# Ledger of designs, part 29: VH-VL binders against a6qqv9r220to316

Target 1, 97 residues: a6qqv9r220to316
Amino acid sequence: DCRICAFLLRKKRFGQWAKQLTVIKEDQLLCYKSSKDRQPHLRLALDVCSVIYVPKDSRHKRHELRFAQGATEVLVLALQSREQAEEWLKVIREVSK
Short names: E, the ipSAE of ESMFold2; O, the ipSAE of OpenDDE; V2, 0.75 times the mean of E and O plus 0.25 times the DockQ between their complexes.

## First folded at step 18 (VH-VL; framework fv_roledumab)

Design t5 (at its last fold request DockQ between E and O 0.95; V2 from the best seeds 0.91)
Fold by ESMFold2, fold request of step 22:
Order: C-alpha cells, then sequence, then structure tokens
Structure t5 (fold): chain C 97 residues (1-97), chain A 118 residues (1-118), chain B 107 residues (1-107)
C-alpha cells in the first residue's frame, strides 16, 4: 500500500518543526498532522521535485531532506539518522524515475 | 548552557492545589516542546504532560487529566503546571524537560518535590 | 498505551564487564526509543535516541540496538560511574511511556 512511512519533522517558520506522519504512496509524499486524520496536511508530487540530502554534522543540527520545485524550496523534512535519510532518499528516487 | 529550574513544590493536604513553575535559560525557549515528568519516591519515571512550542497543543497522562493544567509564557521563558485536587498518589519529584520535537527529553531540571499527605 | 517492559529489574557486575539491558514494547514502534541514566538523587541523563544514536558527549562504551519491539542497551566496559538506574522510553505515540527501570549495581 504505502512504500514507506515514519514520523518525521516537517519544517515550519522561525526555526520550528512539527512531528508528522509522513508517507510515500505511489508518486506522492503525504504529511498528516495526526495518524487519525484522513486528509493530509501536505501533499507533494515527487516527479516535479528535486531533493537534496543535507547530513547532520558539527554545522548542521539535523539530517534533512530538502525538496525544491525549480528554485523554490517547498518542503524540508528532518530524519533521525543517516540510515533513515538514505532509505527515504532511495524510495524517493525510485518513485521519481 | 541549557538550564531548567523548577519551583513551587511543597507539602500539602489531599484535595488542595499547588502551582509549579519552570524557568528556562540558555536556549530559544519558543523553539521547543516542553514536558513535565514525575517520579514517586523509589519508583520509576512517569510522563505527566506535554505542551507544544507555541502553547497551542497539550497532552496529559490519563492519571492527571481534568486536574492538572499546563501552560507556558514564551515572553518570560517560563512553564506552569497547575495541580488541582491533589491526591497522595501525586506525591513525586516533578521534572520539567525539554523536547526537540521528537518526543524524547534531552535536558531535565533538577526537580521540585510535591508531597501530598494528611 | 504502549507498555515498555525492561529486564532485568537489577543487575550486579564488576568493573570491566559487558552489561546488557533489554526493553520490549507492547507493539511495533520502529526505532522510536530513547535511553536514560539516572543516579540516585539526581535527574535523568539522556543517552540514546532512535534506538542506537548516541547523544553528543555520551561515552562510546554505551551502545543501543533494536527495531520494532525489542531493544537493547549495552555498556561494553562497565566503569564505576555507570552504577545507576537505566530507563527506556518510547516516543512513537502518546502517551509517552517509560520502562520500569533497570538498576545496575557494581559488586
Amino acid sequence: as target 1 above (97 residues)
Amino acid sequence: QVQLVESGGGVVQPGRSLRLSCTASGFTFSNYNMHWVRQAPAKGLEWVATISYDGDEKQYADSVKGRFTFSRDNSQDTLYLQLNSLRPEDTAVYYCARDDYWGYFDYWGQGTMVTVSS
Amino acid sequence: AIRMTQSPSSFSASTGDRVTITCRASQGISSYVAWYQQKSGKAPKFLIYAAKELQSGVPSRFSGSGSGTDFTLTINSLQSEDFATYYCQQYWSYPLTFGQGTRVEIT
């Protein structure tokens, strides 16, 4: 049914984040405010986005996947580990190709 | 240096009320979710309540719902926990704890003791 | 609510020993587990998140493993300052819950 799912952090304004159930289903990434919600808070078509992985290190607090449409950043997700980020990146790349 | 300092604990009779405070310093307070976690004497840890970084979302343990109220004042970097209708089983050290959004507690205060006895 | 069951309740060991503590969740929680150390009379100290990721400043003798329902904290060469009670905690869903604790005693 879904390709992958986890609770990830979705970047908000002013250095703030929200923990959301994040799902990749078919060609879309979906974020839900609660696992009980039927409608996603965000829906993103992966075939029109580019994605960059920014690893956590001494200068970056979090493992991030940053999604852009052209020059516009449309979504930033934080993940708990490099391993999780690489697993999500593989799925995103498979879906978008 | 992250610092969390609880206050307002004491000895009270059952049925009475108490207000706990936690002052924060050394970090941008409005960028973190905050929690209260308690520990009865010689017992384990029990999560009590959560408040989101902006104060708009709150969660309570079933054991305290309807009796405890969690709030925050981001202009003064302060948390409050109102403890109403106190019972002997509420006797515990109460810790405030910082949460970097994930739901685990990366910094803890030293705690304030609440004793509810006749 | 997700129950977290730790074992053993206490453990005696000598300096230099390898100590393992287990934590079992009542349902799948992926790797959403944290571990804490608490010394008598003090606040808990955060050690591990995401089952196996060490917090900055935690000695490398500490390690975590597991996914799903079964998780382990390991202290590879026990030192005298490691005498403490250890707690696991799930953060998959509310209510947030802790294991009952494991007391590690040095003989």
Scores: ipSAE 0.873, ipTM 0.943, lowest interface PAE 0.4, mean pLDDT 93
Fold by OpenDDE, fold request of step 22:
Structure t5 (fold): chain C 97 residues (1-97), chain A 118 residues (1-118), chain B 107 residues (1-107)
Amino acid sequence: as target 1 above (97 residues)
Amino acid sequence: QVQLVESGGGVVQPGRSLRLSCTASGFTFSNYNMHWVRQAPAKGLEWVATISYDGDEKQYADSVKGRFTFSRDNSQDTLYLQLNSLRPEDTAVYYCARDDYWGYFDYWGQGTMVTVSS
Amino acid sequence: AIRMTQSPSSFSASTGDRVTITCRASQGISSYVAWYQQKSGKAPKFLIYAAKELQSGVPSRFSGSGSGTDFTLTINSLQSEDFATYYCQQYWSYPLTFGQGTRVEIT
């Protein structure tokens, strides 16, 4: 079982994004290229990450959650709405305590 | 502004082939997945095909699989839909549409009419 | 394939009316639903995504709601330019599918 699951966009190069099944299980964030995949394409330990929410506005086309390990940004996810971003942020904070 | 312009439609007999084109402008074409969506006369919208931004992945509706081929030339900002073995039920306005990465269509062309009749 | 059952097929309304169109998905698709407006002889226009998020430039009288299987498009106060055909669309999974459409006609 997962704490939260959804299709989110993962930021790629040159402003591109990839729609991926994203899952938080235990204290890890998992990204799957397809919902049919058995193994995640990406694993991220949330307990060593800082996460910030960047809302959609005149400067940002999408609602984003940005993950950093120290001073290095390691992942950027885009959400469909503010509500979804807040929901994910809440779960992330809970599992990363 | 984002602009998509379809061309290549026409009247053909069943079994014949036709190639549609869609020329994009106003955005970084190579960054976006693209779609074809068609609409038969006085009918609803039907998704036809999707192609990834780099052309490496393609998906087709079952109704056109094996007959239609989706391709793109990113150097020319152009999409192509090769329509083979055309059937009367393929008669429709064919729209090219941009995918803002989620799977919905945020921009559409004006469409090009394809008529298949004996 | 996920079926999007849209209702009604058509109806008449007057300017100022509150209009509601419904789409039901054959399975749970969270909020991965878009809505489009199509005027006669024109290409569809993108209105709403994520079931309830208004696309930039779309009047605030348009709103979307729903999650899971039941979704609605609402026009709070119908304007003359709103008489058109509306379509829902799911983007939960391929194949991408549309509702049958709802034609909103003037009384």
Scores: ipSAE 0.921, ipTM 0.964, lowest interface PAE 0.5, mean pLDDT 96
ESMFold2, look of step 18: ipSAE 0.856; ipTM 0.939
ESMFold2 (binder alone), look of step 18: mean pLDDT 95; pTM 0.963
OpenDDE, look of step 18: ipSAE 0.898; ipTM 0.959
ESMFold2, look of step 21: ipSAE 0.857; ipTM 0.939
ESMFold2 (binder alone), look of step 21: mean pLDDT 94; pTM 0.962
OpenDDE, look of step 21: ipSAE 0.892; ipTM 0.958
ESMFold2, fold request of step 22: ipSAE 0.868, 0.866; ipTM 0.941, 0.943
ESMFold2 (binder alone), fold request of step 22: mean pLDDT 94, 94, 95; pTM 0.962, 0.962, 0.961
OpenDDE, fold request of step 22: ipSAE 0.920, 0.920; ipTM 0.964, 0.964

## First folded at step 19 (VH-VL; framework fv_roledumab)

Design v1 (at its last look DockQ between E and O 0.05; V2 from the best seeds 0.00; counts 0 for: pae O 6.4 > 2, placed apart)
Fold by OpenDDE, look of step 19:
Structure v1 (fold): chain C 97 residues (1-97), chain A 118 residues (1-118), chain B 107 residues (1-107)
Amino acid sequence: as target 1 above (97 residues)
Amino acid sequence: QVQLVESGGGVVQPGRSLRLSCTASGFTFSNYHMHWVRQAPAKGLEWVATISYDGDEKQYADSVKGRFTFSRDNSQDTLYLQLNSLRPEDTAVYYCARDDYWGHFDYWGQGTMVTVSS
Amino acid sequence: AIRMTQSPSSFSASTGDRVTITCRASQGISSYVAWYQQKSGKAPKFLIYAAKELQSGVPSRFSGSGSGTDFTLTINSLQSEDFATYYCQQYWSYPLTFGQGTRVEIT
């Protein structure tokens, strides 16, 4: 029922990272605290977001996907590899038309 | 568009309490950390408190720790700041502001004035 | 707490002028600096984040620079609507802190 699903790190409280069940359904990105949760605690409309990939390097400890609405960054996800980031980015671009 | 509207300000005597509210609209309130920032008359901006998107984590400025309590009701898209044991130095315009996971304030309310005086 | 030392506190300028405001952090904070504009009797307005990124709708005459400890807000060719008080802010760590503010007045 979902295009892609995985546990990813989400940048959340006060700059901390937490593992979140992350799902893309239709044109929305959904984050769940647990796979048992009925409702996501975060919903993001991807059609109004720009997404950039920031690779792991000397300045960044993780591979990241950063989501922005206009000039405002609204979500940061950390990925385990460049390949995973590209996989998610591909899906995001597809659902964003 | 994003809108934040503060209320609850007023004039009180030292030692008294006041409860401020901030009603949010135009965005998914429960997705965002929120802040209170205050500004004393003819002074600069001072961060007061931060609350996580789910309300589970809070931080306070040392100047208000133990006296102020930050809370939120995501079902009502509303923030609350309970001001206890108020002091004259708490006199300020209190703004609620939205955070985008970084700790800067991308949207602000119009502010509500709190005056503490004998 | 990280102290943000902003300078100058105030100064007068004319329309068309190049205006520079500086902030110095008490420690290295990479580019975790935001700038705000506040007009008299109004709430602050978000201008710049990540030291140099303009928020949507902010005129291109505004620019930010700096990294580490020294940061600058520049207004190229000051306009009449730019007379206001400006604040820098660090979001490197809690507690979040602001500079003292810089009031840009008309000559």
Scores: ipSAE 0.022, ipTM 0.712, lowest interface PAE 6.4, mean pLDDT 91
Fold by ESMFold2, look of step 19:
Structure v1 (fold): chain C 97 residues (1-97), chain A 118 residues (1-118), chain B 107 residues (1-107)
Amino acid sequence: as target 1 above (97 residues)
Amino acid sequence: QVQLVESGGGVVQPGRSLRLSCTASGFTFSNYHMHWVRQAPAKGLEWVATISYDGDEKQYADSVKGRFTFSRDNSQDTLYLQLNSLRPEDTAVYYCARDDYWGHFDYWGQGTMVTVSS
Amino acid sequence: AIRMTQSPSSFSASTGDRVTITCRASQGISSYVAWYQQKSGKAPKFLIYAAKELQSGVPSRFSGSGSGTDFTLTINSLQSEDFATYYCQQYWSYPLTFGQGTRVEIT
């Protein structure tokens, strides 16, 4: 019963990326290493996060959604297009109000 | 400028081995997944193998699994593909290709030809 | 494995023509499709990703569309440098797979 899902890139600690099935279900964002896994590798409660969109441009290689809890960045996702990023933002804003 | 240069192709008999190399320049090699893609004469493209940016994860096409081994040396910006137990159907131009994590190939080398015939 | 079927396998065209190439996936792959151009004797060139996003430096006469299983590549006004073979490629899941190619020839 997910609100939205796609394969997105999850930023790793050293600035590399992992392609993961990323799902929003209720108020949780979940990342799975494989579509076959039942257990997520990451679970993030969206009601305690702020999110910003950083678009791809001449200085930025990727469309990114950056999630923070207070001053701490807790997750960065890369998306393939502005349209996809805006679609995901809409869902995130709906569930975190 | 991103460059990928393959080498090590040649003509060999069935059952023999070859080792292909790909030397990269113009980008941070350790930040990219890399692939081998092959093309038989007058045929389409076939994905052969993937290696993750750190070499930690690998994937092989069923047609080559158990016979081919993919590795990378990030200190020398070089890829290797060991081709063992070669068969006539392995005859192809072999390309190395760069992947920025999505599974598509944004830069390609010019390829090296492998011919397997008796 | 996800099969990618292109059509037509080839056709002839003139400069200025609008060219449409189709690609069908054997299962839903969302928009996880790339397109490549290959000229005889050369390596493929990356054109389009995410079904419709143009790679940097690709002329605006190229466009892509589709989602799910059916995808198209369109060249709105064919130029002399566009005579080539075109491949679609899915990157939804391993094994990564290509269509069989579409050769665009000069009339």
Scores: ipSAE 0.851, ipTM 0.939, lowest interface PAE 0.6, mean pLDDT 93
ESMFold2 (binder alone), look of step 19: mean pLDDT 93; pTM 0.950

Design v2 (at its last look DockQ between E and O 0.91; V2 from the best seeds 0.87)
Fold by ESMFold2, look of step 19:
Order: sequence, then C-alpha cells, then structure tokens
Structure v2 (fold): chain C 97 residues (1-97), chain A 118 residues (1-118), chain B 107 residues (1-107)
Amino acid sequence: as target 1 above (97 residues)
Amino acid sequence: QVQLVESGGGVVQPGRSLRLSCTASGFTFSNYHMHWVRQAPAKGLEWVATISYDGDEKQYADSVKGRFTFSRDNSQDTLYLQLNSLRPEDTAVYYCARDDYWGYFDYWGQGTMVTVSS
Amino acid sequence: AIRMTQSPSSFSASTGDRVTITCRASQGISSYVAWYQQKSGKAPKFLIYAAKELQSGVPSRFSGSGSGTDFTLTINSLQSEDFATYYCQQYWSYPYTFGQGTRVEIT
C-alpha cells in the first residue's frame, strides 16, 4: 500500500552508505534495514522537509536527494539514475504540501 | 588503479579445509562491501558470500552456509574466506569482487582455483 | 531465490552484426540488473548497472534495456574483442543470482 518503493542508499555519518528498502507511505518516508524487518530504521515526515536533487555528473559520483529541516540536512539518499530520481522527486512533491 | 589479488587455492581432499585470501589496493578498502563469487569448471557464476564494509554484516549462499566463514581485516586491506568441510561441488575458481553498496560487482580479482577431489 | 534465465545459450555471429541477449527474472526486480562480459580464462568484466547505465569506459555499442522481469543487452556492430560469454545478475535481494550465461562466438 505504498506510493513508491525501492532499495536506495542512505548516507551514514562517516560518508559511507547503507542499502535500505525505502518506501513512501502516506506522508512518511520509511527506511528498513532489510525487507524482513517490521521496524523502520528511519521515519521522516515529508511535509516538514525541503528536498533538493543533486544529479550525478563529472563532479558528483551519485544521483542524490538531500532532505533538510530548516538549515539542517537530515537525510541523503542515493539513486541509480536520473529517471529514478525524478520519479521519486515527483512523489515527494505531491506529499510536501 | 583498483587491484584485487586472490590467493590460497589448491588441491585438497573432501572434508578438508582451506583459507583463501584477497588483498586489495588502489581504493579505500573500508568504504566498500566485498564478495566472493565462484565458477565451477565450464560453468556459470555463483555468488558465495558478502561482507559489509566494516565486517559487521555477512550473507552466505545456502550451498555454503555453516561451512564457509567470511572475514576482513581493514587494517591490512585483506579479505579471508575460510572453507571448511569441503566437497567436490566446491571445486571452482574463487573471485573476490568489490561492491559500491548497490550489490553489483564493479571490480574483480583474477581468481584462485580450488580443487576438491580424492 | 530469484532465478535469472538467459536466452539464447549461445549465439554465432560475425563482426559488424547486432547481437541481442535477453534475461528474464522469476519475479519483479525493478531495474536492479547488471551485465558482465567474460573472456575465456579471464575474470568477468563489469559492463552495465541499473539495466541500462553503462560503466565508464564501456564502448557505446553496448546498451541495456528493460524493467520488471525482462531485460536485454544489445551489442551494435560486434567487434572482434566482443566474442565472450555474457552474464546478467540481479541485485534486488539476497541471494544474488546470475543468469546461466550466453556465449557469443564467431561464425
């Protein structure tokens, strides 16, 4: 019953990454350590975040969506392609009103 | 230049053990997941095991679970695969492979041959 | 486990030919497919991730497509160095699995 889901990379504190099942359900973004877990590692209310897309290019290794609350970056997700990033951004924009 | 060099293969009798090593260079080893993938003679590729960048998470193929143990030493940029209770079906070239977190293998070693026969 | 079925098992071709290899997953895996090239006696070489994204340094004659369960690797204008065995691999979930391989050989 989710709007969208995929395995994305979640940025960790030391610039390392975790592949996590990431879903958008209602107005929440949820990250699970594995598809077998019932408890999310992260729950983020999308209506209080701003989101920017930083595309992969000659200077950036990954397609990223960067989430902030005010001046504080609270989540960075990596995606595999521009098309996937645009698809996710569309869903996030629908929720962020 | 990324390099992965496997070693420790050989010919052993069924039921014996071997320890394979893989040494890495040309990248920040502790920032990558690592895998073992094997290929039996004239056969396709079979994923064997995964170890996370920090060594805390491991996954094994059902065919080796309980017999093989994967570990890494990030201070020496080295992987180890302990192969216990070896069977003739374990005969293969064993490759170590690098994973940039997604689950596909962007660099491979040249492999080390393990032959299990009486 | 997710089964990956490649077709054909082998393909005879000449330089300049267009070669198409298919890979079918036993369940939906979105675009979580990689492709590898392996020459006899050598380690596999990584070509494509995310079904259609070429790794840096891979010639543009290689392309990939597909989503869900059906995926295709295409080599346009085959070159002499392209005779090899090709494997698809799913990375949606453990255990990671490969197709059986497709051998592209010279006529």
Scores: ipSAE 0.846, ipTM 0.936, lowest interface PAE 0.6, mean pLDDT 93
Fold by OpenDDE, look of step 19:
Structure v2 (fold): chain C 97 residues (1-97), chain A 118 residues (1-118), chain B 107 residues (1-107)
Amino acid sequence: as target 1 above (97 residues)
Amino acid sequence: QVQLVESGGGVVQPGRSLRLSCTASGFTFSNYHMHWVRQAPAKGLEWVATISYDGDEKQYADSVKGRFTFSRDNSQDTLYLQLNSLRPEDTAVYYCARDDYWGYFDYWGQGTMVTVSS
Amino acid sequence: AIRMTQSPSSFSASTGDRVTITCRASQGISSYVAWYQQKSGKAPKFLIYAAKELQSGVPSRFSGSGSGTDFTLTINSLQSEDFATYYCQQYWSYPYTFGQGTRVEIT
């Protein structure tokens, strides 16, 4: 039972990415290293995060959602399409109210 | 530009071994997962193996598990596929391919032919 | 393993034709499907990802659609250089699997 679920890319060090099962439940974003994992590797409280959408363009290779707590960026997710990004952004905005 | 160049193919008898190489250029090799995909003559594409960017994780098709070993040398921008206990059904063009992290293959080499026959 | 059933295996078409190739997954895989073009004696070429997103440099006459289990590749107006074999591929989970391929031949 989740609001939205998909395999997304989580930004790692040195420009690398990790494909992870990403889920929004209640007001939390959860990332699982494997779909078989019972517990998420990452938990993020969305109500204390600001989120911006950065679209794919000539400067950005991927559609991204960037999560910040205050002035600190805490998570960057990559999506496969603009539509997917907008779908996730919508859900994030709804649960973070 | 991204380039992948396979080598090491040839004709061998069943039960023998062969080592394929793939040399990458035009991108930060150590940042990308890589794959081997093969294609038997006049047949379709078959995924063979995947290796993570750091070489720590590997996946193999059931058809090659226990016989094939995937490795990489990031200092040389090179992939290796050790083919042991070769069978006639392993006869194929072997392609190395780059993974843009999602699991699709955005760049392919020209392939190297492996023929296993008595 | 997720099976990708591709159809038809081959067919003939003419330049200017609208061409549609279908791929069905044995289970739901959202939009995690890619399409490739392979010309005779050449390596496959990456065309589409996320079921409908065109790779840079791919002509706009190519399009993809579908979600869940049923996916289609469409060429709106077939050009002479489009005669080739096309493959779908799922990247939902390992093992990654391809469709059997569809050979588009000239009439």
Scores: ipSAE 0.877, ipTM 0.953, lowest interface PAE 0.5, mean pLDDT 95
ESMFold2 (binder alone), look of step 19: mean pLDDT 94; pTM 0.956

Design v3 (at its last look DockQ between E and O 0.14; V2 from the best seeds 0.00; counts 0 for: pae O 6.3 > 2, placed apart)
Fold by OpenDDE, look of step 19:
Structure v3 (fold): chain C 97 residues (1-97), chain A 118 residues (1-118), chain B 107 residues (1-107)
Amino acid sequence: as target 1 above (97 residues)
Amino acid sequence: QVQLVESGGGVVQPGRSLRLSCTASGFTFSNYHMHWVRQAPAKGLEWVATISYDGDEKQYADSVKGRFTFSRDNSQDTLYLQLNSLRPEDTAVYYCARDDYWGYFDYWGQGTMVTVSS
Amino acid sequence: AIRMTQSPSSFSASTGDRVTITCRASQGISSYVAWYQQKSGKAPKFLIYAAKELQSGVPSRFSGSGSGTDFTLTINSLQSEDFATYYCQQYWSFPLTFGQGTRVEIT
């Protein structure tokens, strides 16, 4: 069982974006590369990640959630709206307690 | 213009298998996630399965998990739904539908009827 | 799974009427709702996304509203070609789910 599951855009190298199934399960954020893989290609322990919301504006084409471990950015997700970002943030905060 | 054409429907007995196809045209097929949605006679719409644009990710409704397999051939602009272990409750018109990026269905095929009966 | 409770199941109306169909989500889903129209014996037609955005080519008499859990589809002045079944759908998360449908019949 997952807390939330949806296709989101993940930022790749060179500014490219890929739509990937993103899942929050327990205290982890999971991204799956292939359905053939039973394991996610990306697994983040949310309790050790800092997450910031960057709203869509004149400089940013999308609403973003940026995940960092320490000073290193490890994941950037794009969302459809501020409300979606807020809901994901809420879930992230709840599981990170 | 966007077109989706389903085929492969028919009448089968319970426990049998059927393979549905959906041929797409009028857009860059490989750029879009695709879906199957079904509708039982005189009933509402039910999401069945989703496949990512590259075919690497798939989602299934609980009602069909383990029995149905969704695949695509982007070189042929075609979707496939393998229906195994069919049940009477699988009787429905099966639609293929295009995903407009976020998980809603902006274009639909005409549907193909699957009837499962003894 | 997120349940979409649609109401009413059916009702009769006349051309020119203002028609409202409601859909309630079992949890907050922001504005991640789409609406479809289905005429008898035909495939569904995409009408609205993001709760209130009209798909290109959809007449302006159609409108959507709502956010969170309560959503509405409104037809300001019902036309003869609008008699059909309408469905709401959430795309907040998987599994994707539809409302039960609302059949708009002619009086």
Scores: ipSAE 0.017, ipTM 0.731, lowest interface PAE 6.3, mean pLDDT 91
Fold by ESMFold2, look of step 19:
Structure v3 (fold): chain C 97 residues (1-97), chain A 118 residues (1-118), chain B 107 residues (1-107)
Amino acid sequence: as target 1 above (97 residues)
Amino acid sequence: QVQLVESGGGVVQPGRSLRLSCTASGFTFSNYHMHWVRQAPAKGLEWVATISYDGDEKQYADSVKGRFTFSRDNSQDTLYLQLNSLRPEDTAVYYCARDDYWGYFDYWGQGTMVTVSS
Amino acid sequence: AIRMTQSPSSFSASTGDRVTITCRASQGISSYVAWYQQKSGKAPKFLIYAAKELQSGVPSRFSGSGSGTDFTLTINSLQSEDFATYYCQQYWSFPLTFGQGTRVEIT
């Protein structure tokens, strides 16, 4: 019953990434280590986050969605294309009303 | 410039072992997943094995599980593939390939040939 | 395992031709498809990811399309350097799998 799901990259501490099944369900963003896991590695309430899209360009290697609670960045996701990033951003905005 | 150089191929009898190496340069090796992909003579590409950027997670094709072992040394920017219990069906060019986390192979070495024959 | 089936297996073409190669997945894989070009005696060269995103430096005559199970690589005006074998590859799930290849030969 998810609103949207895909395998996206989740940014790790030292500039590495993990490919994770990423799901938006109700007002929550969930990341799973594999599609077989019943419990998410990460759960993020979208109604208390701001999100920005940083597109891939000559200075940025990846399409990114960056999530913040206040001034604190709490999650960075990489997506494969502008089209995918815009699709995800639309869903996030709808959930955050 | 990204460069991957395989070595350690050769001609061996069935049941014997080889160790393949791949040396990397021109990028931060510890930030990438790495793979081995092989190609039998006049045949298509077959994914063989994956190792995560830190070496903690590994995946193998069913055709090689239990016989091949993939490892990496991030201090020397080197990959290793231990090929045990080799069979004639393992005869192929073995490529190492770089993966920017997604599961596709953006850079490839030129390959090393493994021939398993009596 | 997800089976990737390419069509045709081979064909002859001339420079200037429009070439279309299809790849079908045995299950839905969204757009998690890459394409590679391999010339005889050489390693594969990465062309396309995410079904339709051209890698930097790939000529614009190459394009990709598709989502779900059906994917297409198109070369709009074949050049002499484009005679090669082309492979699709899914990266939705392990095991990673390639199509069997499509050989584009000179007439």
Scores: ipSAE 0.859, ipTM 0.941, lowest interface PAE 0.5, mean pLDDT 93
ESMFold2 (binder alone), look of step 19: mean pLDDT 94; pTM 0.961

Design v4 (at its last look DockQ between E and O 0.93; V2 from the best seeds 0.87)
Fold by OpenDDE, look of step 19:
Structure v4 (fold): chain C 97 residues (1-97), chain A 118 residues (1-118), chain B 107 residues (1-107)
Amino acid sequence: as target 1 above (97 residues)
Amino acid sequence: QVQLVESGGGVVQPGRSLRLSCTASGFTFSNYHMHWVRQAPAKGLEWVATISYDGDEKQYADSVKGRFTFSRDNSQDTLYLQLNSLRPEDTAVYYCARDDYWGYFDYWGQGTMVTVSS
Amino acid sequence: AIRMTQSPSSFSASTGDRVTITCRASQGISSYVAWYQQKSGKAPKFLIYAARELQSGVPSRFSGSGSGTDFTLTINSLQSEDFATYYCQQYWSYPLTFGQGTRVEIT
């Protein structure tokens, strides 16, 4: 069982994005290239990450969750709505404690 | 502003071929997945094909697989749809549309009409 | 393929009316639904994504709701320029599919 799952966009190079099944299980964030894949392409330990929410506005095209380990940004996810972003942020905060 | 302009439509007989083009402007073309969507006269919308931003991945509706070929030239900001072995049921307005990575179509061209008839 | 069943196919309404269009998915697709408006002889116009998020520039009288399998597009107070055909579309998985469309006609 997972705490939360959805298709989200993962930031790629040059302003491109990839739609991926994203899952939080236990204290890890998992990204799957395909919903049919049994193994995640990306695993991120949330307890060692800081996460910030950047809302969509006149300067930002998408609602984003940005993940950093120390001073290094390691992941940027885009959500479809503020509500979705808040939902994910809530879960992330809960599992990161 | 985002603009998509289709061309290449016309009247052809069954079994013939036609090549459609879509010229994009107003955005970084090479950063976006693109689609073709068609609409038969007085009918609804039907997804036809998708091509990734780099052209490496393509998907087709079952109704056109093996007959239609989707390609793009990012240096020319242009999409191409090669329509082979055309059938009367392929008669439709063909739209090119931009994908904002989610799978919906946020911008559409004006469409180009393809008529397949004996 | 995920089937999107849209209803009704058509109906008549008057300016000022509250209009509701329904779309049902053949399986659960969360909120991965978009809505489009198409006027006669024109290309479709993107209205709503994520089932309820309005595209920039779309009037606030338009709203979307729903999750899972049942989705609705609502026009709170129909304006003269709103008479058109509307389509739902799922982007949960390929192949991408549309509803059959709903034509909103003037009474």
Scores: ipSAE 0.852, ipTM 0.949, lowest interface PAE 0.6, mean pLDDT 95
Fold by ESMFold2, look of step 19:
Structure v4 (fold): chain C 97 residues (1-97), chain A 118 residues (1-118), chain B 107 residues (1-107)
Amino acid sequence: as target 1 above (97 residues)
Amino acid sequence: QVQLVESGGGVVQPGRSLRLSCTASGFTFSNYHMHWVRQAPAKGLEWVATISYDGDEKQYADSVKGRFTFSRDNSQDTLYLQLNSLRPEDTAVYYCARDDYWGYFDYWGQGTMVTVSS
Amino acid sequence: AIRMTQSPSSFSASTGDRVTITCRASQGISSYVAWYQQKSGKAPKFLIYAARELQSGVPSRFSGSGSGTDFTLTINSLQSEDFATYYCQQYWSYPLTFGQGTRVEIT
């Protein structure tokens, strides 16, 4: 019943990451530590966020989607490829209208 | 450059213990998950164990669960694998491998051989 | 656990040949597949992640494809240094599992 799901990396402090099942349902993004967990570690209402894509290049190690509420960055996700990042960005923009 | 160097392999009798080490250099050790992967002579690769970047979370293959213990010392950039109650089927080359959080192994050590025989 | 089955177990080829190795997962794993090359007596070398993304420094004659359950590694115009054993590995869920390997040998 989700619009899209994958295991993505959720940025933690100080250059660390957590691989989490990341799901978009309705207008929410949810992160779970494992597919067996019923309670998300994070839920984010996408209708109050802006998102930008920062592609992997010589200066950036990872494809990232960066989410902000106002001027405050609230979530950074890493994806495995440009194609995956663009797919996710399209879904996020569709549900954030 | 990234380097991983395993040590501590040897020939031991069944039921005995052995401690493997892996020393890391050329990267920020505490930012990476680490694994042990083994390969029995003339056989394929088998994942053995994972330890998270901070050492707080660990996973083991069913074949070694309860017998092997994985730990890390981030102040010394070193991994340890304690191999207890060794069996002949544990005979393998043991590799340490680096994981940039996704679950695949971008750098491998040269391996250390463990032989369990009478 | 997710079983990874490689085909064929071995494959004889000549320099210049196009070599295709397949890997099938026992359940859907999206594109969460890596490929490794292992030469006799040496540690595995990482080639591909995300089914098709080449690691830096891997020659462009290597390519990967697939999604879901069926994946391939292709070597276009095989070189003498490519004779080795190749492994697929899923990283969708624990336990992490490898295919049984495919040995690419000289005809």
Scores: ipSAE 0.859, ipTM 0.942, lowest interface PAE 0.5, mean pLDDT 93
ESMFold2 (binder alone), look of step 19: mean pLDDT 95; pTM 0.962

